VH-VL binders against Small ribosomal subunit protein uS13 (rpsM). Designs and how they scored, part 9

Target 1, 118 residues: Small ribosomal subunit protein uS13 (rpsM), of Carsonella ruddii (q05fk2)
Amino acid sequence: MNINICGVLISKKKNIVFGLTKIYGIGYSMSLKICSKIENFKNKKFKDLTNEEKAKIENFINKINVENNLKTIIKENFKKKLNLNSYKSLRHKKKLPCRGQRTKTNAKTRKKMNHEII

## First folded at step 1 (VH-VL)

Design e17 (framework fv_praluzatamab)
Fold by ESMFold2-Fast, scan of step 1:
Structure e17 (fold): chain C 118 residues (1-118), chain A 123 residues (1-123), chain B 112 residues (1-112)
Amino acid sequence: as target 1 above (118 residues)
Amino acid sequence: QITLKESGPTLVKPTQTLTLTCTFSGFSLSTSGVGVGWIRQPPGKALEWLANIYWDDDKHYSPSLKSRLTITKDTSKNQVVLTITNVDPVDTATYYCAHDSEYYDILTGFDYWGQGTLVTVSS
Amino acid sequence: DIVMTQSPLSLPVTPGEPASISCRSSQSLLHSEGYNYLYWYLQKPGQSPQLLIYLGSNRASGVPDRFSGSGSGTDFTLKISRVEAEDVGVYYCMQALETPYTFGQGTKLEIK
């Protein structure tokens, strides 16, 4: 009786707001922001999600993961300015991508995103 | 939406101290990863980097000018101040302050510049 | 200090023709992370410098696609596929791999 959201198994009986907090890096406030795009989210359980609503949630989680990775790159570059005689690898703190919404499997979208952001 | 503006004297005598203020809007120096730099350009010559200051008050100076330069910030006033001691006619230049890149599409570099202020060092 | 050398220093171009500017560094600007810490700026007459290209090859926001940056390590090129009148000005490359940040001498692009 479980549903898979971005690689995490969550009971279908759980409320969507509290259930998403099981995903690494998603706290209650972030879960509220993600779920706010779903109609009647405060009273909705995973068992009542449509396939479209599930995809919406997974897309938001993937977007948050992309944004957090970019923030990590920016911070590491600025740290480099403080220790410019030192070379160190940027460490990408990447959350698990959603199974149905993998960004790297859409090379065209990834390349367009990289062109705009990097 | 990011803007910077330089202010200070337009004419300074040799041996005096030059103080320039950069006032900015659209960002905060309390934001992790943000910095402000100073760059100058003598008339008809190339750009020369002088100093940077960062959100955590870390400071970097051009080695050739380090003994004469001081950079400070007032995060609450959105200001960065550059001081140059013992000025000489060769310090005559347009002085710019500029924002460090913090945007998703720019990882580092000066992405927004002030209008510049011309400082003439003459007796 | 890293020395940046630009060529040519003066570039007269007929409108509609391509232009190419070279920038060379005295040491590699390629960080272990795979980024070249090289930037291209344009200073139009009487104006402040504006960012054209960041990290070697990426166009800054609002920059037309006729501008492109290429190269890696110590040898970099800025290309303009079709020069327009508004492209007149001085082009500078800058390295931000280490302090002091250093600029090239500048390339003055003028309409013939």
Scores: ipSAE 0.000, ipTM 0.524, lowest interface PAE 16.4, mean pLDDT 79

Design e2 (framework fv_praluzatamab)
Fold by ESMFold2-Fast, scan of step 1:
Structure e2 (fold): chain C 118 residues (1-118), chain A 125 residues (1-125), chain B 112 residues (1-112)
Amino acid sequence: as target 1 above (118 residues)
Amino acid sequence: QITLKESGPTLVKPTQTLTLTCTFSGFSLSTSGVGVGWIRQPPGKALEWLANIYWDDDKHYSPSLKSRLTITKDTSKNQVVLTITNVDPVDTATYYCAHEDYYDSSGYYEYFDYWGQGTLVTVSS
Amino acid sequence: DIVMTQSPLSLPVTPGEPASISCRSSQSLLHSEGYNYLYWYLQKPGQSPQLLIYLGSNRASGVPDRFSGSGSGTDFTLKISRVEAEDVGVYYCMQALETPYTFGQGTKLEIK
């Protein structure tokens, strides 16, 4: 008995703060920041989440992923402009789209971020 | 080296507001996974949990007392303040503040490991 | 609210004898991380409570190994293998599985 959060399967019996750390790029500090938006989050398990609370979590995760990806693109473009001998890091990332909520990022920018190899 | 100390009035009259301050050292309430709680003990009776406040300013209150309780923190001063409104003689108790180790990389613990010395508050007319 | 019930409430013990205190919860304290969110505290006369056992069975720093905690779910036991004069006080179990955190009534351990 699992719940899908942004493409990651997490046990419904798990505390929401602890469980979100299973998502790539989310450590304890970030998980707490995300979960602090949910009432009684410290005692809440994924099985107790409402659809609205799940959507809040997914929206925040999507926003973080969009922001981090944009910063990475900006850094890489800056390195190119400096004409440095930059070997682009070929690192595969688990970035699965979250369901249930939309982001303010336009489709073209989002598409580029999702296909990033850095 | 974690230490906590409660301070406040020793005597308050019924209907007044009681304000208690917990001053601590050896930890910071800006540290992720840390909290401070308030627990009281009427003379000769059992311990009763009142409220917790955490590093992220999240607050939990005893449901039976929630309408009368306010817990706040001043991270820069290493202080946590508990306010109880409309006190009654039944609120006569020794009040303790305690450090809570809420979680670390191994999991959730949620217990009080170090307690202050306690401050006795008598509510009488 | 989770109700915590201790037994006995009064425990006279001769020094050197073993002692055992029971704590029962109205619902299971076993959580998804595999921990029982049950804690044992000792309050010596005139002093603040001090942590003895955390998460059901783990001794706190500085606690002698004559103290042990056992049990799971709803039934828990604190054992003292050989009671010493320093062990006099009131013992409390506490649950922190959910708010409000709740304590047992306390068990007063006295030297006979």
Scores: ipSAE 0.000, ipTM 0.546, lowest interface PAE 14.4, mean pLDDT 79

Design e20 (framework fv_praluzatamab)
Fold by ESMFold2-Fast, scan of step 1:
Structure e20 (fold): chain C 118 residues (1-118), chain A 122 residues (1-122), chain B 112 residues (1-112)
Amino acid sequence: as target 1 above (118 residues)
Amino acid sequence: QITLKESGPTLVKPTQTLTLTCTFSGFSLSTSGVGVGWIRQPPGKALEWLANIYWDDDKHYSPSLKSRLTITKDTSKNQVVLTITNVDPVDTATYYCAHDWEYSGSYYFDYWGQGTLVTVSS
Amino acid sequence: DIVMTQSPLSLPVTPGEPASISCRSSQSLLHSEGYNYLYWYLQKPGQSPQLLIYLGSNRASGVPDRFSGSGSGTDFTLKISRVEAEDVGVYYCMQALETPYTFGQGTKLEIK
């Protein structure tokens, strides 16, 4: 009936590109980017996903959530001193929140909170 | 400083397998969000993307070449290897490896190796 | 596949004058968060490509402020406010919205 993607229940009958747009923060273009990792994604429905393909999609969504959290941290902690449009500044900060157990715990918590039941 | 260097044969015969190695320094492929890609350029022509590999061993291939391509990494050696099977003269190109950083669901190459010219000829 | 089309393919410029290169994509590169997944590279003669602009309009580290990127969706422009001799080479746009990542055919900038 339904498949659970990052805490969001989506009908197995939905096309994967359109179905992922039901997840908070994922629009059509981002969904295309995520699904581009899956063979024949434009014609594929959730019912046709393998467990490996499902894991790929979930891993990518988790990466996006971690990166968005990092952007928030950079803006909050360093907005006064750092050029946030600087590619170098963003690169040097990217690794810190993604390191260790706390980052994984926070990502899982935000993942649950960012998704809606509809 | 991030540096990458390609290595492999300069001459390969048609039907053989081409193996190229990218050796890098200044970053680790165990770092979240980091990847390495391969791009080629036939003499006098445009750039063509071939494959990417990421810190979590996620792999992407050019669909038109996927059946001939294999990309692997050895994180402890700071190396990424691209293998192309059944080469022919149209595979003659300068092959580049490049540091790929995934940000907000997007990929882009920020630092490139010097390139290695591979000629496929009998 | 997304097709990237550049114009002009050949661009002779007098030193100190501005230059402009266009890049068009066969579909929109704008994602829902407001980013354009478009990148500009410069390949100087005999050298590897180097990143100039990422995400449509952001200058890469070390790139002079005379370079700027603009545009959204399907139409993008790279501008050089005052061309210098070291700017000669082939300019490429690239999309990274979906695989395969595709490049334009390149624009060769030469000094008159």
Scores: ipSAE 0.000, ipTM 0.515, lowest interface PAE 18.3, mean pLDDT 77

Design e22 (framework fv_praluzatamab)
Fold by ESMFold2-Fast, scan of step 1:
Structure e22 (fold): chain C 118 residues (1-118), chain A 124 residues (1-124), chain B 112 residues (1-112)
Amino acid sequence: as target 1 above (118 residues)
Amino acid sequence: QITLKESGPTLVKPTQTLTLTCTFSGFSLSTSGVGVGWIRQPPGKALEWLANIYWDDDKHYSPSLKSRLTITKDTSKNQVVLTITNVDPVDTATYYCAHEYYDSSGYPDYFDYWGQGTLVTVSS
Amino acid sequence: DIVMTQSPLSLPVTPGEPASISCRSSQSLLHSEGYNYLYWYLQKPGQSPQLLIYLGSNRASGVPDRFSGSGSGTDFTLKISRVEAEDVGVYYCMQALETPYTFGQGTKLEIK
């Protein structure tokens, strides 16, 4: 009845655009952009997704989360430089990736981000 | 500034494989939200989208040409390569590569900067 | 696939006069609140396409105020308030709501 996308349970009967808005941090505009990578997305429900299409969705969500977390860390670091307060650890500000993401490209991206915050 | 330049053979025989390279500067395909697309234009005809590749190696192809197209990237060389198999005279066109912008804030993709184009003629 | 239809295909204009180009999509391009995934490009003779308008109505950097885009859903218009000699070329609308991205047939603007 339900499909697990990045730890969030979504009804298989839902259209993929509206269903992804259930994921924290994903609004309608972002969901539409993620889903536009799937053929015939306007008429597609989660029950119609192939494993490949599900992986594409999860990959994109992971990339968005990685980029947004990095932007947050950069902004906080800049703010700290301006007020000269005590340094706060950056290690606890990363969101967990979706469990379906295992590409070499993703591994390289995570390594680069780790170098920036460490 | 963002610049792109296409390179490849100017003449290809029918049934051969055509390989085109897009070399770019001013951006990196390791940056989240960035992509590169290929668009072609037969002489005197409209623009036709062929394929996109994104920072995360996600790929999209024109459905009518998908079986003949392969798009790849070499992020370290700032290059994107398009391969078209089994060419015929209808594939004669100017081929463009273009930068596709996607802000991680959720703004949509679109082509903002294009290469100069490379004319490929398919004839015996 | 989404089909994009432009009219007119040929547009002779006297310098200083306004010009208008229509673009119609076979499906609505409005899927996000307020966003139409429609773009206008100009291809001057012998040159690559250049972006004029993004998301239906937003003028790209460096594009003169003479150019404006309007419309929503399936019907879109590109207007040039006062045509100049450098505006000669072929104008294309494009949708990027879904793949395959599709272009109109092109409108050739010429000085008469």
Scores: ipSAE 0.000, ipTM 0.550, lowest interface PAE 15.6, mean pLDDT 79

Design e23 (framework fv_praluzatamab)
Fold by ESMFold2-Fast, scan of step 1:
Structure e23 (fold): chain C 118 residues (1-118), chain A 123 residues (1-123), chain B 112 residues (1-112)
Amino acid sequence: as target 1 above (118 residues)
Amino acid sequence: QITLKESGPTLVKPTQTLTLTCTFSGFSLSTSGVGVGWIRQPPGKALEWLANIYWDDDKHYSPSLKSRLTITKDTSKNQVVLTITNVDPVDTATYYCAHDLDYGDYEGYFDLWGQGTLVTVSS
Amino acid sequence: DIVMTQSPLSLPVTPGEPASISCRSSQSLLHSEGYNYLYWYLQKPGQSPQLLIYLGSNRASGVPDRFSGSGSGTDFTLKISRVEAEDVGVYYCMQALETPYTFGQGTKLEIK
């Protein structure tokens, strides 16, 4: 039997520390940090989680995903700024507008743009 | 852990071409948003930016040196190469390569630097 | 090109006292996204530069909280609340709003 943690299916028989490493972007050290919010976490399996504990884990993962998404957006904005270059380069791009990849957080718009660029 | 190391000749004669290689580990130049730059420092003088290259092969050069500079990357070898043509004694400097961005940590703009390599241009 | 001007160029400081370094840009470094594209680096004697502050006021990883950056637009300040011996070196500001990226002349901090 499996439990769904933020869209990822994990065996209820697994220890929560090792099980969370199945989620993309969560290594052992990060999993340990997340699980440290849970009482007796080193000996706890997913089958033993209360609804409150499950919610704590999910909220922490969502917070990490938000932070990582913000870092990605900031980096992309930085890259766009670098690509605009000097004032002459900025003026040139203004005259020859091209679609930016601004809407990564809008899955609908992103999918449509990705299809368009092949 | 991110590391960068510069390599190339320590002595170059005027009018020759200088080729410097930056070999790095702990990141990939195939990762979106990542870049590598070259900065130099003449003995006892300030830092001077030369060129940047990014994951998508986008390149930026110092306008005053652009005609003499070429920056390239080999993503499979984890290397970035800077070439400077027609060198002059004023090109004598310690040359650094530096990492720009990382997906794990947001720092930006030359957050980690190589140890530098001193190049002397003399007859 | 954007010109970066630092003051003072030489800064003798007594250990434990505060230090302040000014950096001025010839044009605003504040982008429409709300960020100042200004960075502070420290180059210790015989070493490579190390990033201290990014985007005007954010401390880089591993940088002690005695270091702080402030300012916006064309006027920026790096402050060290209590100078320690290991803080000796040359401090540089850099703008990355547009190419060419340009550095200030450097401020040499020395213990007196």
Scores: ipSAE 0.000, ipTM 0.519, lowest interface PAE 18.1, mean pLDDT 78

Design e26 (framework fv_praluzatamab)
Fold by ESMFold2-Fast, scan of step 1:
Structure e26 (fold): chain C 118 residues (1-118), chain A 122 residues (1-122), chain B 112 residues (1-112)
Amino acid sequence: as target 1 above (118 residues)
Amino acid sequence: QITLKESGPTLVKPTQTLTLTCTFSGFSLSTSGVGVGWIRQPPGKALEWLANIYWDDDKHYSPSLKSRLTITKDTSKNQVVLTITNVDPVDTATYYCAHDEYDYVWGSFDYWGQGTLVTVSS
Amino acid sequence: DIVMTQSPLSLPVTPGEPASISCRSSQSLLHSEGYNYLYWYLQKPGQSPQLLIYLGSNRASGVPDRFSGSGSGTDFTLKISRVEAEDVGVYYCMQALETPYTFGQGTKLEIK
């Protein structure tokens, strides 16, 4: 059986640390950081996660995705600002947040981006 | 985890008023940008949007049904209520409430309740 | 009101083969901010609709990459690169450019 974490299907039999590395942009060290707040995380499999623990993992991944996407958008906007004759549309591609924080997370990211840009 | 659930009568007589309640968890209608919509589906037919309500009490109604529809919210109870007056057999449908949040996905309806079948019959 | 028209209405597909569903709007869904206010939903038998694609081409959370949305203005397409048994159901497009939000008549995908 599989469990869905932020749009990625992961076998419920997998250890949570190794399983999260299947998610794009999450390496082993980041997975360890995400799992560090889960009791007995080194020996825990996805099938043993409570709904609260699943939500904690998903919220952390959403925060990472929002921060990474914001950095990309700021970088592209800065580059566009340096090119006065740019008529090229900005490539705006954001990772989807986990269930429960989808559109609200995106709105908050856009607000912060606007604040930082001037 | 966002969840919604519809409740109300399963059988209503023609000319009566139908009241449906949507009870939800995992979000609040006190949060800016958040809304809840009502969509119905007559048996074997397509989806039809009825009404939306948002955090700031802004309300939108299907123009053809507006005179019969009232949508309200109770933010403290996590509930949205839809009222349809003077029902007719054509109002027989499964009624859904759904989460909507204004962002890049305005009107997306990303989470839906299970639906409640309402039959209008004498 | 904006009218949404889907084709085909019935789509029998062999498992593993691709499928394509078209959706046309009676007026452009492309807004000045650069987005198409077009959404795709799947309703599996006996279940509530679930969001597949938002703003024309973006996959919703949990949606497999076999699903893709494309198009702009008045002509939109939902593609499934390799149909699986769990994809059976009725697919709806919806516009949310203006109220009333309107749905297409639905496309029933069936395994042949």
Scores: ipSAE 0.000, ipTM 0.510, lowest interface PAE 22.1, mean pLDDT 79

Design e28 (framework fv_praluzatamab)
Fold by ESMFold2-Fast, scan of step 1:
Structure e28 (fold): chain C 118 residues (1-118), chain A 124 residues (1-124), chain B 112 residues (1-112)
Amino acid sequence: as target 1 above (118 residues)
Amino acid sequence: QITLKESGPTLVKPTQTLTLTCTFSGFSLSTSGVGVGWIRQPPGKALEWLANIYWDDDKHYSPSLKSRLTITKDTSKNQVVLTITNVDPVDTATYYCAHEDIVATDFYEYFDYWGQGTLVTVSS
Amino acid sequence: DIVMTQSPLSLPVTPGEPASISCRSSQSLLHSEGYNYLYWYLQKPGQSPQLLIYLGSNRASGVPDRFSGSGSGTDFTLKISRVEAEDVGVYYCMQALETPYTFGQGTKLEIK
């Protein structure tokens, strides 16, 4: 049996830390940061996640994916000598966030994109 | 059978970019739970950790040096490359690369095998 | 950053006598799972560092049983029960609880 985390199927038998590295853009160190406040996360498997913990993980992943996609678009647009217009244009090059973040748009995040990414 | 060997210039001028290559055998950076780190030692001084790279291309850098450091890997060539920009005489050191094992069952990590080291002198 | 402090920095020892090296961390290295993320390395003259002790008290493969590590939290000790000539070198403690990994200043063990 699998669990769906932001569109990625991960075995419920996998440890959370290692399983999250299966998600594009999430490496080992980032997985450790995502999990650092979850009780006993190093020994915890996906089958042991509460709904609240799952939602927190998904929310953090969506934030990371927004930042990483923006960095990728900026790099590609720089090579093409194009201006990155806004967070709004990012949606057309990225699938919608997983269910934890579907209805949230942050204007402050757009205005402070460079500072927040750094 | 794990072995690592550092290579690069022995002498670099101040303000230049230093590029060091770690070539290894006996493991693959495609294997989950494996990493490679860079550690340096100025003559007569203590060891200083610089950067790690992991099988999934995740990277950790020393915060004090992060703006000058880039670590990359080429898994097909069994190589990890460290680049240090704008070198200064204080960057004179023996540079080591080391294999990092991440014990999956218990989630701890440690350097177990080190290369022989390569001395880099930064001088005019 | 976590600061690692070793004592003594210089340790002359007569062969066959015991030696003890202290390592203190500015923050606890004990994780909630029960591990101390403290490591001991030996650098023999002209050689690369070699792992002696991992997770505070576990001997690495091939390390003689005269070496032992102890301690928890912020205070750690490396002991050599009977120093041999081959034990000469600089001993370093290292923490890997968080990045940046940090080393102590080193303890130079010399035979008298």
Scores: ipSAE 0.000, ipTM 0.574, lowest interface PAE 12.2, mean pLDDT 79

Design e29 (framework fv_praluzatamab)
Fold by ESMFold2-Fast, scan of step 1:
Structure e29 (fold): chain C 118 residues (1-118), chain A 124 residues (1-124), chain B 112 residues (1-112)
Amino acid sequence: as target 1 above (118 residues)
Amino acid sequence: QITLKESGPTLVKPTQTLTLTCTFSGFSLSTSGVGVGWIRQPPGKALEWLANIYWDDDKHYSPSLKSRLTITKDTSKNQVVLTITNVDPVDTATYYCAHEGYDYEWGSYDFDYWGQGTLVTVSS
Amino acid sequence: DIVMTQSPLSLPVTPGEPASISCRSSQSLLHSEGYNYLYWYLQKPGQSPQLLIYLGSNRASGVPDRFSGSGSGTDFTLKISRVEAEDVGVYYCMQALETPYTFGQGTKLEIK
């Protein structure tokens, strides 16, 4: 038997932490963060989830996805503006929103999450 | 959780080279976005920034002191080293190392945690 | 270099009263992404500096609600709503928009 979390079907027998990693763009650490407000989350399975707890999880996923999408937009806009103002980009290349967070791997992860939202 | 501690000589003679080591815990200089800086404070004076080093080995120096400063890191030992050549009595100061981090909410925490400082006296 | 100017340099305050410190920069600290690269630090007697405010107005973790930062561009203010004995020390602003990072002269807050 399956439960629908943000459009993704997950087995009700799965632990909620590992089950949320089935959602595109959600890794183990992000799943832990999402689940941290649910009582006994480490031992809780989707079959034991109340409708209120399900709504809490869905609301957090939506919040995180919106925030990550905004970070991507802001960073891209900043990079475009720096290209137009080359002098400033040369003087302080390290001063970017989410400095050092969007490496190749992090950028790839965020892009995957954005595709799921958009 | 994040701690830093400076070590080095407390007394150095003019013209000698001063080497200071910052040993830290609670973070890694292999983590993207992380840096460590050095700041000094002469007795009774304001804070003065000296140099920064970052996870990708990018280095920034105070222009007035650049010819005398070298900053390096040893990521495996959790250490950052600052070297100042040809010291003068005006280099007498408390030297601090400090962490540069960032917030997941797009913020940058420049010097959010500082070492205890080490007083270096340059005198004959 | 960007010059940072603080006023007043000496601030005697009666406990429980508000305090305000000004910091001005010789050029705008507002970057294209909308952040002011302005930081406030407190150095208590015999201690290392500690971060109070980052990016102009954001309170650092563990800093009491009575501290607040405001301003944009070239004119910034640190406010303490009700001064306590533990607030004694030297307050510094710093800009990190460009190298060299520069500090103000410091404002010494003392209990009257």
Scores: ipSAE 0.000, ipTM 0.529, lowest interface PAE 18.1, mean pLDDT 78

Design e32 (from e2 with heavy chain D101F Y102D Y103S D104S S105G S106Y G107Y Y108W Y109D D113Q Y114H; framework fv_praluzatamab)
Fold by ESMFold2-Fast, scan of step 1:
Structure e32 (fold): chain C 118 residues (1-118), chain A 125 residues (1-125), chain B 112 residues (1-112)
Amino acid sequence: as target 1 above (118 residues)
Amino acid sequence: QITLKESGPTLVKPTQTLTLTCTFSGFSLSTSGVGVGWIRQPPGKALEWLANIYWDDDKHYSPSLKSRLTITKDTSKNQVVLTITNVDPVDTATYYCAHEFDSSGYYWDEYFQHWGQGTLVTVSS
Amino acid sequence: DIVMTQSPLSLPVTPGEPASISCRSSQSLLHSEGYNYLYWYLQKPGQSPQLLIYLGSNRASGVPDRFSGSGSGTDFTLKISRVEAEDVGVYYCMQALETPYTFGQGTKLEIK
């Protein structure tokens, strides 16, 4: 059996710290930070996760996705500066919880994330 | 981790030129989007932005001080230099350099996200 | 130049109580796409400033949940839900909508 975390299918038998590293952009250090909000996270598997704990994880991932997408927009705006001499233009895309990763404009990025399953 | 450190004279006389060097690590000024700024703080007063320099050698200066300020970079040495001409006692302050943006890796795009420790410069006769 | 005005300038707080700092700008800091170019910094005694809040309401990495930023346009607030001894220092708001970047006068938070 599998659990869907922000579009990524992860085995419910996996430890939550290692399982979250399957999500694009989440390395071990970041996974540890996300999971540190959950009691007994070191020994907890996804199958043992409560709905409340799952929501906490998803909310944190969504926040990371918002920050990463903001960085992408800012990089694009800096590139535009080279052409239009504009430094202060910033355009953010509005995202729903756990849909941030899926709304990236690069089709290969979305495909890559969707294929990160155990 | 990103680190910055200011260096230069701690005491200068009025009318002299003050040169401060910011040496940094953990990022490169050859990376698109990256910038380094200088901010100062007179004793007991508020923070005051002085100048920014960016990866593309674009430079921004505080209008009130522009005629006295020069900011340059040496990307190969990971250094940014600020020069202030014709110093006056009101230029006495702790001078900070700060990282504006790192477009690589897991870093946020925040203004003056990382700061050096600051260097106190006293202007007196 | 955009002028930033903070209030209060002095803020004595009992440990465990909430604190609130106001910051006003002489013109709107709201970009057309919905972002406020407003930043909050804390300078602890003898230390360099550290970023607390970016783009009006986003908490910087490593900053405790006790800190939150709110507001839009010309009126912004930094709130600390439960003040701790380590929160002592001078708080500054800054605008980065246009150069010169400008800071408020600073708010000194003290434990009494």
Scores: ipSAE 0.000, ipTM 0.520, lowest interface PAE 15.5, mean pLDDT 78

